# Ledger of designs, part 2: VH-VL binders against a0flq6r38to208

Target 1, 171 residues: a0flq6r38to208
Amino acid sequence: EARQFEDQHLIFSAPTSAGKSIVAELLSWKVASTGRKVLFVLPYISVAREKLHQIQRCWRRDDISVCGFIGPQASNPNEWLGAVCTIEKAASLTNRALSEDWFEEIGMIVVDEMHMVFDSSRGAHIEHMLSKVLLWNQSALEKVRIIGMSATIPELYRIGKWLDGAKVFEA
Key: E = the ipSAE of ESMFold2; O = the ipSAE of OpenDDE; V2 = 0.75 times the mean of E and O plus 0.25 times the DockQ between their complexes.

## First folded at step 1 (VH-VL)

Design i10 (framework fv_imvotamab_arm2)
Fold by ESMFold2-Fast, scan of step 1:
Structure i10 (fold): chain C 171 residues (1-171), chain A 121 residues (1-121), chain B 112 residues (1-112)
Amino acid sequence: as target 1 above (171 residues)
Amino acid sequence: EVQLVQSGAEVKKPGESLKISCKGSGYSFTSYWIGWVRQMPGKGLEWMGIIYPGDSDTRYSPSFQGQVTISADKSITTAYLQWSSLKASDTAMYYCARGSYEYRDWAFDIWGQGTLVTVSS
Amino acid sequence: DIVMTQTPLSSPVTLGQPASISCRSSQSLVHSDGNTYLSWLQQRPGQPPRLLIYKISNRFSGVPDRFSGSGAGTDFTLKISRVEAEDVGVYYCMQATQFPYTFGGGTKVEIK
């Protein structure tokens, strides 16, 4: 039935653009609608701001609050259900969630351009953030779901295996 | 310094068109909502509508839908409130205000000085 | 639309004495995200509105600590612990939980 996607980590891959994020957006809206926090992680400020505007417009209809973590400014954890972040800001926010004891409020993390985990300078931030999520999930009553969107690369199966056997969809 | 600067006072006759402005400075204009508020002489505050300059997403209060047009030009960091045909009942002080949505305060923290519009025969 | 009702209509206060303003909404202001988007604004004579309090109880930058907000659901209060001459003006509550955003009718604080 329609519950095949509820509890699995997922990775979506396509050669270029547009539409591979639709499923991730629908799943994230469902999570936010239940009162759990969703983080969107994107590589560049311009792309993150565009995504912030898009999600704010879509989720406002259901009165779901979305904020940006793109600069030095940040909202109080209780002020938002959706957060659109650049990679480094997402890593920082995740660390803050652990230190301030609200990590359990996070239901989903959506990582755009997941293949950037192999980038030496910025990939470490993605790797460290997701490693903390995987460690949390080993003992947590309420798990955090990871959704990745990536270019089609041969190493994608390694990411899937690392994310507890995440289901990979290729277009 | 973050501020909103509005255009000057207007004196018009019924049936005339009018466009007043609200210029933002000292912040990322496309990252914040701009709201328009009416205050009739001696009366309280009324929301007219809001616009997000980054994509021109505009929402009107039901009582103002069809009576005014709200727009923004992000190239000159300016929001607008426009009437195609003014009525005497449009005589009021009009304020613009910045709404924070990026940081989820959903508070209107910076207000323009106001534009007095007088419509009389 | 959510209707916002303020009491009293006018509050004459002696300098240094406290003032209290009530705001009631026709329905709960709790947003689906768990936050309550209730703000308080001050309008001094001849000036534009100024934000004092947002999300019930958070004091905006530069606002003196004599101003405090409290409440939940449909019942909210703004308190001024010791009224100063500069506090003369009209105070409005505002909800941004549901569009269209709506204001209370205002409470005039004046020195007696």
Scores: ipSAE 0.007, ipTM 0.497, lowest interface PAE 12.3, mean pLDDT 83

Design i12 (framework fv_imvotamab_arm2)
Fold by ESMFold2-Fast, scan of step 1:
Structure i12 (fold): chain C 171 residues (1-171), chain A 122 residues (1-122), chain B 112 residues (1-112)
Amino acid sequence: as target 1 above (171 residues)
Amino acid sequence: EVQLVQSGAEVKKPGESLKISCKGSGYSFTSYWIGWVRQMPGKGLEWMGIIYPGDSDTRYSPSFQGQVTISADKSITTAYLQWSSLKASDTAMYYCAREHYWTGDYSPFDYWGQGTLVTVSS
Amino acid sequence: DIVMTQTPLSSPVTLGQPASISCRSSQSLVHSDGNTYLSWLQQRPGQPPRLLIYKISNRFSGVPDRFSGSGAGTDFTLKISRVEAEDVGVYYCMQATQFPLTFGGGTKVEIK
């Protein structure tokens, strides 16, 4: 049930072929529909563009604004409820949220290919970004929820423990 | 090169059915929406609706809801506009145009088809 | 529906002189993302519409710099700094801020 997991971090593991997670999609829509910001973090420009298109299509009927932070010429719009980002752009946007004092507006961060946290270079960006979220949550009245999508790997339990005992679901 | 190529002109009688087409090429067809725009003789432009070819998600203008059906076949990169029963008031030029992103850098309708003239004679 | 009103209905202009077209919306075109989705289209006689300008002032690929857009909120202007013979046609403003997408009534630019 999506409601029972409202205040806990979640990790969804899918075998090949990686399909959508209906729970993550419903939870992100719910968060955006209440006026809180949702960030989608993806590893590659092509995958992020595809996800941007998908979320814009799905949320278009509810008039929920979704922006991309993907390429070097990406717009910096003032208002949005959904942001589809590459890893480095998500880290940058999260840092801006802290420095410009709007981090409390973020309700959820959805990280695709979460197992990339073990990548030596790009994994550091994911780790630092999520560590800042976990630190923020220690004192925040409105917590940021982390939802991870990952390949099925033996080390998935380590990520779950690191994310304050996130619940891990394997298909 | 991005192209939208529409089917040829049609001459029909009231009550007849019709299906016109818009074939996309030179881009990823399932990465864009296709919109339909009507222009009555000597008049301005009217937005009819849009379709996302990847899953056939459609949205219609309230003025055209129930009057036309928009569909697409992604296997042949083609979108369609269909009438079950034509009226004389359907006489118009019909354009298809692609829409990139709702909130992206590109405006909707960056590339247009050449148009399909539909004449419904009484 | 957002109503788009264009003035003038017709603009006869001497070759090489400037032309100016106004567009007013019945409500603000500022989207919740902070962008304003106001576009200008050109339709030459017997041809399909062509995108000239998007998001108020951005020229589409291949559009000459004599075309410029400006405005904010509900009031927008398209300017042609020096009208050329190929600029004859009907110009439409369009809003894509909310559904249904709506167009202005059009302004006919003619050489006198």
Scores: ipSAE 0.006, ipTM 0.505, lowest interface PAE 12.9, mean pLDDT 83

Design i13 (framework fv_imvotamab_arm2)
Fold by ESMFold2-Fast, scan of step 1:
Structure i13 (fold): chain C 171 residues (1-171), chain A 124 residues (1-124), chain B 112 residues (1-112)
Amino acid sequence: as target 1 above (171 residues)
Amino acid sequence: EVQLVQSGAEVKKPGESLKISCKGSGYSFTSYWIGWVRQMPGKGLEWMGIIYPGDSDTRYSPSFQGQVTISADKSITTAYLQWSSLKASDTAMYYCARSYDYEWGSRPYYFDYWGQGTLVTVSS
Amino acid sequence: DIVMTQTPLSSPVTLGQPASISCRSSQSLVHSDGNTYLSWLQQRPGQPPRLLIYKISNRFSGVPDRFSGSGAGTDFTLKISRVEAEDVGVYYCMQATQFPYTFGGGTKVEIK
């Protein structure tokens, strides 16, 4: 049923030899097309730059604005619906959304390499950001969905449980 | 209300160290760049450098690289400009300014709110 | 480095008359992303700088509509349609197209 993914966080274990999950791409596009913001969180500037260009190309047909929060790269002057971020920039952006009263406009956060939550130096930023999302969702009328892409690790079930019983898809 | 409040005036001798501050309030400190601008007495504005407090990404003007250190402490929402050894030519008004990113990029491109300035006088 | 040149160096103006300030860059200010990162700042005597205009022609919040910016490439203009007493000060253009960011030398607006 189409509604089986509604309001549920999802985690995908994507093998390096296979293509990316079509479900994450479809869901993020659907959220942006309804006027809600989507954040893409990636670990490295080079990977985030590639993702920024890919999402801009894919969403261009629908005139959906996508900008980068990656480093010194300049972005589109229009209000955005898609944001491609490195980990630290994504954490800062979500804090900004809370302090400036537009967190409710966020519909989805897509986290690549979600297993990095266990990285002691950068994992704290992912954990902090996602914990704020989970806290927000406890009382929000329209929830923020978390979609995770992860390496196949023994701790996937723990991450799923922490993310409010997220559905886990393993390759 | 967005505010940037700078530390008070300083009178120093050549060779002394100095660290001046710029405290941000009324906004998400880790989500905006803080730049430093020098204005020598009776002269125009000179861009010194800029820092993103969220990850400490720091950029310097070549004229100021190695002359000063820019840093930030996000736990107290404060940015710093520091000299290890002052020279008489460092006598100037120093401003901090927030870089607004309305378009939600991670690159600074204009300064929207400015501190009141810190006057630094270095004389022998 | 991009050099920013402002003219005139000083502009004595009669109250209620227009004032025009020019800024010219040594290189195009069009960034590879298509944006032109040219802003205008006002500094009143004894005060810190204040943002007036960003990205050539966009007025910052609270800035009166008698201030307008225009231009493209390397040539930019700030206009004050009817100069008021409170407009006395030094005006600076700034480019943020490439590091290091650079300022014009300033134009002093005075009431005569």
Scores: ipSAE 0.006, ipTM 0.506, lowest interface PAE 12.4, mean pLDDT 83

Design i15 (framework fv_imvotamab_arm2)
Fold by ESMFold2-Fast, scan of step 1:
Structure i15 (fold): chain C 171 residues (1-171), chain A 122 residues (1-122), chain B 112 residues (1-112)
Amino acid sequence: as target 1 above (171 residues)
Amino acid sequence: EVQLVQSGAEVKKPGESLKISCKGSGYSFTDYWIGWVRQMPGKGLEWMGIIYPGDSDTRYSPSFQGQVTISADKSITTAYLQWSSLKASDTAMYYCARLYGEDTFWSAFDIWGQGTLVTVSS
Amino acid sequence: DIVMTQTPLSSPVTLGQPASISCRSSQSLVHSDGNTYLSWLQQRPGQPPRLLIYKISNRFSGVPDRFSGSGAGTDFTLKISRVEAEDVGVYYCMQATQFPYTFGGGTKVEIK
C-alpha cells in the first residue's frame, strides 16, 4: 500500500485510562521492535514511574531497553528504545534530539492526557514539542507518529485537525 | 538576560522560622533544575538539594534532608528554601543556581543568584 | 558519597605565569551514559560562584581561552595558562555524576 494510513496520528478518548493506554502500548511496542525510539509523555512523576515499570516488564522479553527521564540523572540517549518522560523532560529530550541529529531515530511519541495542551506553561511544552514533530514530518522520509490519549472534551476534533488530520477514536 | 535574583539578608534568632526566595527570569523556569548551595563563613561550597519546578521533583543532600524544605511556585518563577526552626549553625551565605544541561545531561550550575546572607545568633 | 579532594589549598602565582589546580574523586565520575559530570567554578572575592568548565573540558560561554580543563575517571586538572589580576579567587571542582552532588574544598589563587 501507499503507507499513508500507517503514518497517521491517532487520538484515543475514553473514560477509563487503562483501556486507551493498552492500544498505545501495543502500537509503541511494534515501533520499538523495528529499532526506532518511542517516547511516552505523562503529566505526573507517579504515573510516569508506574508506566516505566510497566513498559520495562512488558518489553524485557525482547531485550528492549527502556529508560526513565523523571529524575536529574542523565541517561545515554543512544542506549534506549523506550523513554518514559514527564512533560517538561520530554520537551527537553526532543530539543536535544534535534540539536544532536538523532530526531530521525524517533518513531513515535505517545502523549497521555493530551487535553493538557490547553493548560498554562505545561500545555505550552506539549504544544511546542508536537509542533516540532509536525514541522519535522513535512520533509522527513520516516515520519514520527503521534499517539494521543485524552479525556473526552469538546476540543478533541480540533486537536485532531491540528495534528495533520489525526484519526480520532471515541469510546 | 537569564538571571536569578534572591531575597535580602536575614538576621534571626535560634528557633525562628525563615523562608528565602530565588526568582528566575529570562528563561523557561520549568525546564531547569534549581539548586541550593550553602557557604559557611570562610568555608567552601555545600550542595543542599535541587528541585525541578515543572513537576516539583525534589532531591536533598542527606546532610540537609529534614533540616530544610525546598519548594517552587512556577506561576511566579520563584524557588524557595525554608527552615522551620533555625540553628546558630545555619549562619551562612545561601546561593540558588540553575543546573545547566538538557534532560539527559544535567552537568553543572551555570547561572547563580547573588546570595542571601543568613545570620542566626542568640 | 563521592569525596572531592582539591590540591593545593592555596596557589600564590606571579602575574602572567601559569596556575594548575588538581581535583581527585574517591570513585570514578564516569556516568553509565559515558559522560563525566565534572565542572569547575570560580568565586571572586565578594561574588557568587561562576561556571568555568563543564563535563571535564568544555569551556562555558564567555570564559577566556586561558582556562582549560582535562582529566578522566578520578583525576582532573584546571589550568590557567597566564594568570591575570581578575583571576584572583577561590576555585572549586564539582561532581554531578551521583547524588549527593559534592564540591572540592577549594583552591585559593592569589597574586604572588
Scores: ipSAE 0.014, ipTM 0.534, lowest interface PAE 7.4, mean pLDDT 85

Design i17 (framework fv_imvotamab_arm2; at its last look DockQ between E and O 0.84; V2 from the best seeds 0.00; counts 0 for: pae O 2.6 > 2)
Fold by OpenDDE, look of step 2:
Structure i17 (fold): chain C 171 residues (1-171), chain A 119 residues (1-119), chain B 112 residues (1-112)
Amino acid sequence: as target 1 above (171 residues)
Amino acid sequence: EVQLVQSGAEVKKPGESLKISCKGSGYSFTSYWIGWVRQMPGKGLEWMGIIYPGDSDTRYSPSFQGQVTISADKSITTAYLQWSSLKASDTAMYYCARVEWYDSAFDYWGQGTLVTVSS
Amino acid sequence: DIVMTQTPLSSPVTLGQPASISCRSSQSLVHSDGNTYLSWLQQRPGQPPRLLIYKISNRFSGVPDRFSGSGAGTDFTLKISRVEAEDVGVYYCMQATQFPYTFGGGTKVEIK
């Protein structure tokens, strides 16, 4: 039961990004510290770059390697525990993880601005990617935990239901 | 099997526009960068730019920035290279190639498209 | 831009003899991630380029073991242990460590 709670998906909603980001990063750090991979999914290149540098700085002390899937260069899966990705590249990365048989190494996926799932063509990519994660989790011994960060919207609980009953936190 | 198939040879006049294509198959088209390389007659290879079809992120060589447009249509797994106004100096063989993520290597190449621009 | 300089320009070789091609970069090709994105390509007459070696010394799939790559930093070498007739063509080094990606000028391998 305790393990089940620890594996529950989470959605954080706050007017500002500071508080929810800190929580997500802390939870992600815990996962990475166990040797499982964490994917940070960002909507734009500019914010992805910023996040990449931030996470690299924070995790460097613990010798946790963080790479970016923003440009053409990508690190071998064996070379990193943290990956900062744009939406499309995250989708590609997860597909490759499935095809290359290392999806089980992924412990957490953090999706920023998850509310875009409703209002953006790019939201379709998020939906498709996370649907695969949910499907994977149905038969996986070690599940992938999803953390969504979102603006405050009425549809948050819909997202929660979709994500197998994710717990929604509103600040 | 990974394949890149390019459009046929083109014969054009200076000032004309042109759009050549590169269709990918046998792999996830949106998961790999596509690059364009120019080879003028009897000369070496020149990197023009690359595009990620997944989000259309495009990087150009400074030498080709503003001179050509690289685009992609992921719905038909096709990348494009186009000119708004051709010059005689654009006469060359143009290759598309897939770029592998981890190795940044051009691992699969199209057969090339010969573009001839003459008055 | 990183300038890639290949030597020699032309390499006439007797069948069965070894060949060596040098590629020198104007600056280090070691990326911030620790990798060196240096590749070697082969272009046979009338054909598109073919990937031979990636990341200095890794043979691409289907590439014969007579091809080998070595080097570090700014100096790289492609070696063919025993040149065969099918090895005739132009060989290029390419760096993908920094934008813009750049090719060497090419080395023409031909049979004497």
Scores: ipSAE 0.106, ipTM 0.737, lowest interface PAE 2.6, mean pLDDT 92
Fold by ESMFold2, look of step 2:
Structure i17 (fold): chain C 171 residues (1-171), chain A 119 residues (1-119), chain B 112 residues (1-112)
Amino acid sequence: as target 1 above (171 residues)
Amino acid sequence: EVQLVQSGAEVKKPGESLKISCKGSGYSFTSYWIGWVRQMPGKGLEWMGIIYPGDSDTRYSPSFQGQVTISADKSITTAYLQWSSLKASDTAMYYCARVEWYDSAFDYWGQGTLVTVSS
Amino acid sequence: DIVMTQTPLSSPVTLGQPASISCRSSQSLVHSDGNTYLSWLQQRPGQPPRLLIYKISNRFSGVPDRFSGSGAGTDFTLKISRVEAEDVGVYYCMQATQFPYTFGGGTKVEIK
């Protein structure tokens, strides 16, 4: 039962980001502590850079390396467990993980502002990336868990259904 | 096999515009950066700028900011370098190169495009 | 901007003998992630540049093991253990630790 809940995708919807952030932080830290990669997907470079510094600071006490994929300088996947990415770069990174045979090392993808899947120009990158995760999970021994953080919108339950029955938490 | 094929040599006059191309093949074009490098006759290499075709994130060397435009068309896996008004001092060989994101290595290079600007 | 200084400017060598090329940066090339993004390129006559070494000492695919890189901080060396005829050309060091990316001035290797 607990194992089923741990594999279930989650979407957090709250008026404030603070409550969503704490739960996502604990879940992502748990995954990284097992030696599997966590990808954090954020919509803007400045927000991603701030998140990168925050996670690096928090995870350094456990010697867990975190890299940014927000500009042209990044570390090789064998050197980190956490990655903070902008939307388009996260999509590219997951494509590279598939083609370079390290996708199985990913344990969790955390998507901030998940409602941006409906954005006319950028939403397709999120949709395509998450669709690949869902397809991967159909045959994978170890699954990739998706955690979403979103504004409250009526379409969230549709996203939850699409994400293989993800649990939607509204504050 | 990874290849970068550049457009052919150009002979231009000062004040003319020019757009040269770099077509990538054999790899996921939107998953790597493309850099542009100038080599003036008899001189060394100068980095001009870099673009990520996946989202058009573009960064310029300060020496070339405002002097050229770097762009990409991912639908035809092609990066571009363009001038709105050429100068005689733009006479040079121009290379594109793929940049491995993880290691910041310029790992595959185009054959070069010679641009000659003469009065 | 980080200035990359190469020595010697020209290195005439006897076929089969070693060659050594030095590259010095005006400041440390150690990135905050602990890596040093220092590369070596070869440009044969009439050819585009070609990657030899990345991150100080890693040989790129297809590069013969007679090429080796070493160094740390601000001082780096490319060595060719036994120079072959095809090694004639200009060698450049390049840093990609900080924007703008910068190259050394080049070292011409010639057979004498």
Scores: ipSAE 0.616, ipTM 0.849, lowest interface PAE 1.8, mean pLDDT 90
Fold by ESMFold2-Fast, scan of step 1:
Structure i17 (fold): chain C 171 residues (1-171), chain A 119 residues (1-119), chain B 112 residues (1-112)
Amino acid sequence: as target 1 above (171 residues)
Amino acid sequence: EVQLVQSGAEVKKPGESLKISCKGSGYSFTSYWIGWVRQMPGKGLEWMGIIYPGDSDTRYSPSFQGQVTISADKSITTAYLQWSSLKASDTAMYYCARVEWYDSAFDYWGQGTLVTVSS
Amino acid sequence: DIVMTQTPLSSPVTLGQPASISCRSSQSLVHSDGNTYLSWLQQRPGQPPRLLIYKISNRFSGVPDRFSGSGAGTDFTLKISRVEAEDVGVYYCMQATQFPYTFGGGTKVEIK
């Protein structure tokens, strides 16, 4: 069965993160509330830790479990619907999902600082992770939605084309 | 297939620096944590710390914080354990071991590096 | 730090007989995520440690079914149903529920 959200990929760009963050949080809450997993991918440990606490607080009332894949003994409930990860750990978790046959449980991946895809070493992890999502979506009935948040850069539309014609919003 | 190969035995004097290595092969090096464990002669196992090679996220046991440095070079799939100034009490067998954070268990181990510090 | 206590210190067993090793923790090993990160390692003379069991009772790849783990909370057991000559060595329990990770003192299994 199809889920009650659009499977269109989206990219948000603005000089500040305020508007981008709110929209991504609302969309991710909707996905999690239907029982599908949401991954939040951030480049820095400190920012990821703050995001983890924020999402845990916001989703507490709905009894939605959120874990952090930021360190080895971070909050990792047996059953989770939200995961806040650093880039490399998100790539590892996605690979584990494929090898253990639970990739279909993922409904959305939110990538903060999407322009990091152009970083030599760390960008490769983002590229490989999202390429696997795009490949999965070619044959999957229940697709994984990609939401990107980025600084305003000239290359942003190139990323949008790579992500299967993602809709780009610039403020 | 999965293999961790450690550097050879070392004989050092107090005050000397040392860096030993642990090279991983047969798996995605950046997808697993690498831990370091000390075993003093005739004694049990002590956890020293761990590193995630993908982003160099490193955690130390409080007993070893400031005593050693753990690092990794993902381009050559190698993790390191380093002392700036060795003491006689550092004489021990040092093991590296792979761990995946979901299971939090040391699943594959290196052969060990014997470090002897004496004057 | 969580203290891990193993009994007995040594276990002389006759070939083909069962052996049982106990491990007790000073605090519950149930992590906030609901998992219990208790593992068992085997160290044969002159060799590195080898993982036998993780998360209380899950056998690692290649570990014979004569090895089994059980327990909950603070009290855990490793059993060898029929000891073989190759089982000689020191066995350690380990907790990874809380930092720092800590090991039991070890139990030496010897053939008598």
Scores: ipSAE 0.303, ipTM 0.760, lowest interface PAE 4.2, mean pLDDT 87
ESMFold2 (binder alone), look of step 2: mean pLDDT 95; pTM 0.961

Design i18 (framework fv_imvotamab_arm2)
Fold by ESMFold2-Fast, scan of step 1:
Structure i18 (fold): chain C 171 residues (1-171), chain A 122 residues (1-122), chain B 112 residues (1-112)
Amino acid sequence: as target 1 above (171 residues)
Amino acid sequence: EVQLVQSGAEVKKPGESLKISCKGSGYSFTNYWIGWVRQMPGKGLEWMGIIYPGDSDTRYSPSFQGQVTISADKSITTAYLQWSSLKASDTAMYYCARRDYYTGSFEYFDYWGQGTLVTVSS
Amino acid sequence: DIVMTQTPLSSPVTLGQPASISCRSSQSLVHSDGNTYLSWLQQRPGQPPRLLIYKISNRFSGVPDRFSGSGAGTDFTLKISRVEAEDVGVYYCMQATQFPLTFGGGTKVEIK
């Protein structure tokens, strides 16, 4: 029962990004510390680079490997526990996880600017990626937890319902 | 294209202070680590330390902790290596090198500066 | 600190013949993330070091395919399949698995 609350998808909404990202960072560190993979999905290369530095710096003391899947860089890290990705790279990486049979190693996906799911050009990548996670969770022994950071928009609770009744926090 | 350009050769006396530089160009300076490597005459390479210019996060090799100061000024895309008091044993070639940030936390240095020769003699 | 030992100290080779350089670490270079952060650098006379190989066997951009790396755990090898005049220089292995980063003592490749 208590564990059901721990595995619940979460959406954080606030006027500024600072407060909502801290909780996701703490929860993701806990997941990575158990040996499961965490993906951070961000909309822009510059923001993803900043996030990569921040997470690498924070997780370095615990010897947790964090890799970037950002922009035109063609690195293929063999192993990692943290991945900081742009939207399109995250979608590609999750597709590879399914085809190469390591999707079960993923414990959490943190999506920044979740409201971009309504963007017609890039939102399709987020929607497709998260739909695959929801389908995987239907029968998986260990589920992938989705954490979203979003602007406060009228459609926020509809996203929450779509994400299997995600808990919505508005500050 | 990525380039690291180091300051020119220095000739100093023991006890003098010195600050040498490494200027980055052709890439986003604040998104890559800059490391410093010492090579004494006729000897191999020694790791000194590293700095992330975006927030000045700095780490030193235990052998160099307290012997040198590494810093960076992101407004002019330049990293520095500094001694408060030089000794004859500091005579060496000093290289700066860029760490590829996108391929993991502990990997390799992809581009190197041309080196700064420091000679310390009385 | 991880100690990196290279052999031989000097490798005189005939042009067109192969060369082999060995690197041994005092402890395993397998990082907790499963990767092995072992690199090879080339330093030509009067020039700065140049990255040749990273993560044991991956060639850096622009590095000729006559250079290859292999190994696992504590024992690593750099091979030059057919030595050219421009390959003269000192070769270093480097580990980045554990801080501080450490280098091998170097192997001098020269033409006999």
Scores: ipSAE 0.005, ipTM 0.509, lowest interface PAE 12.7, mean pLDDT 83

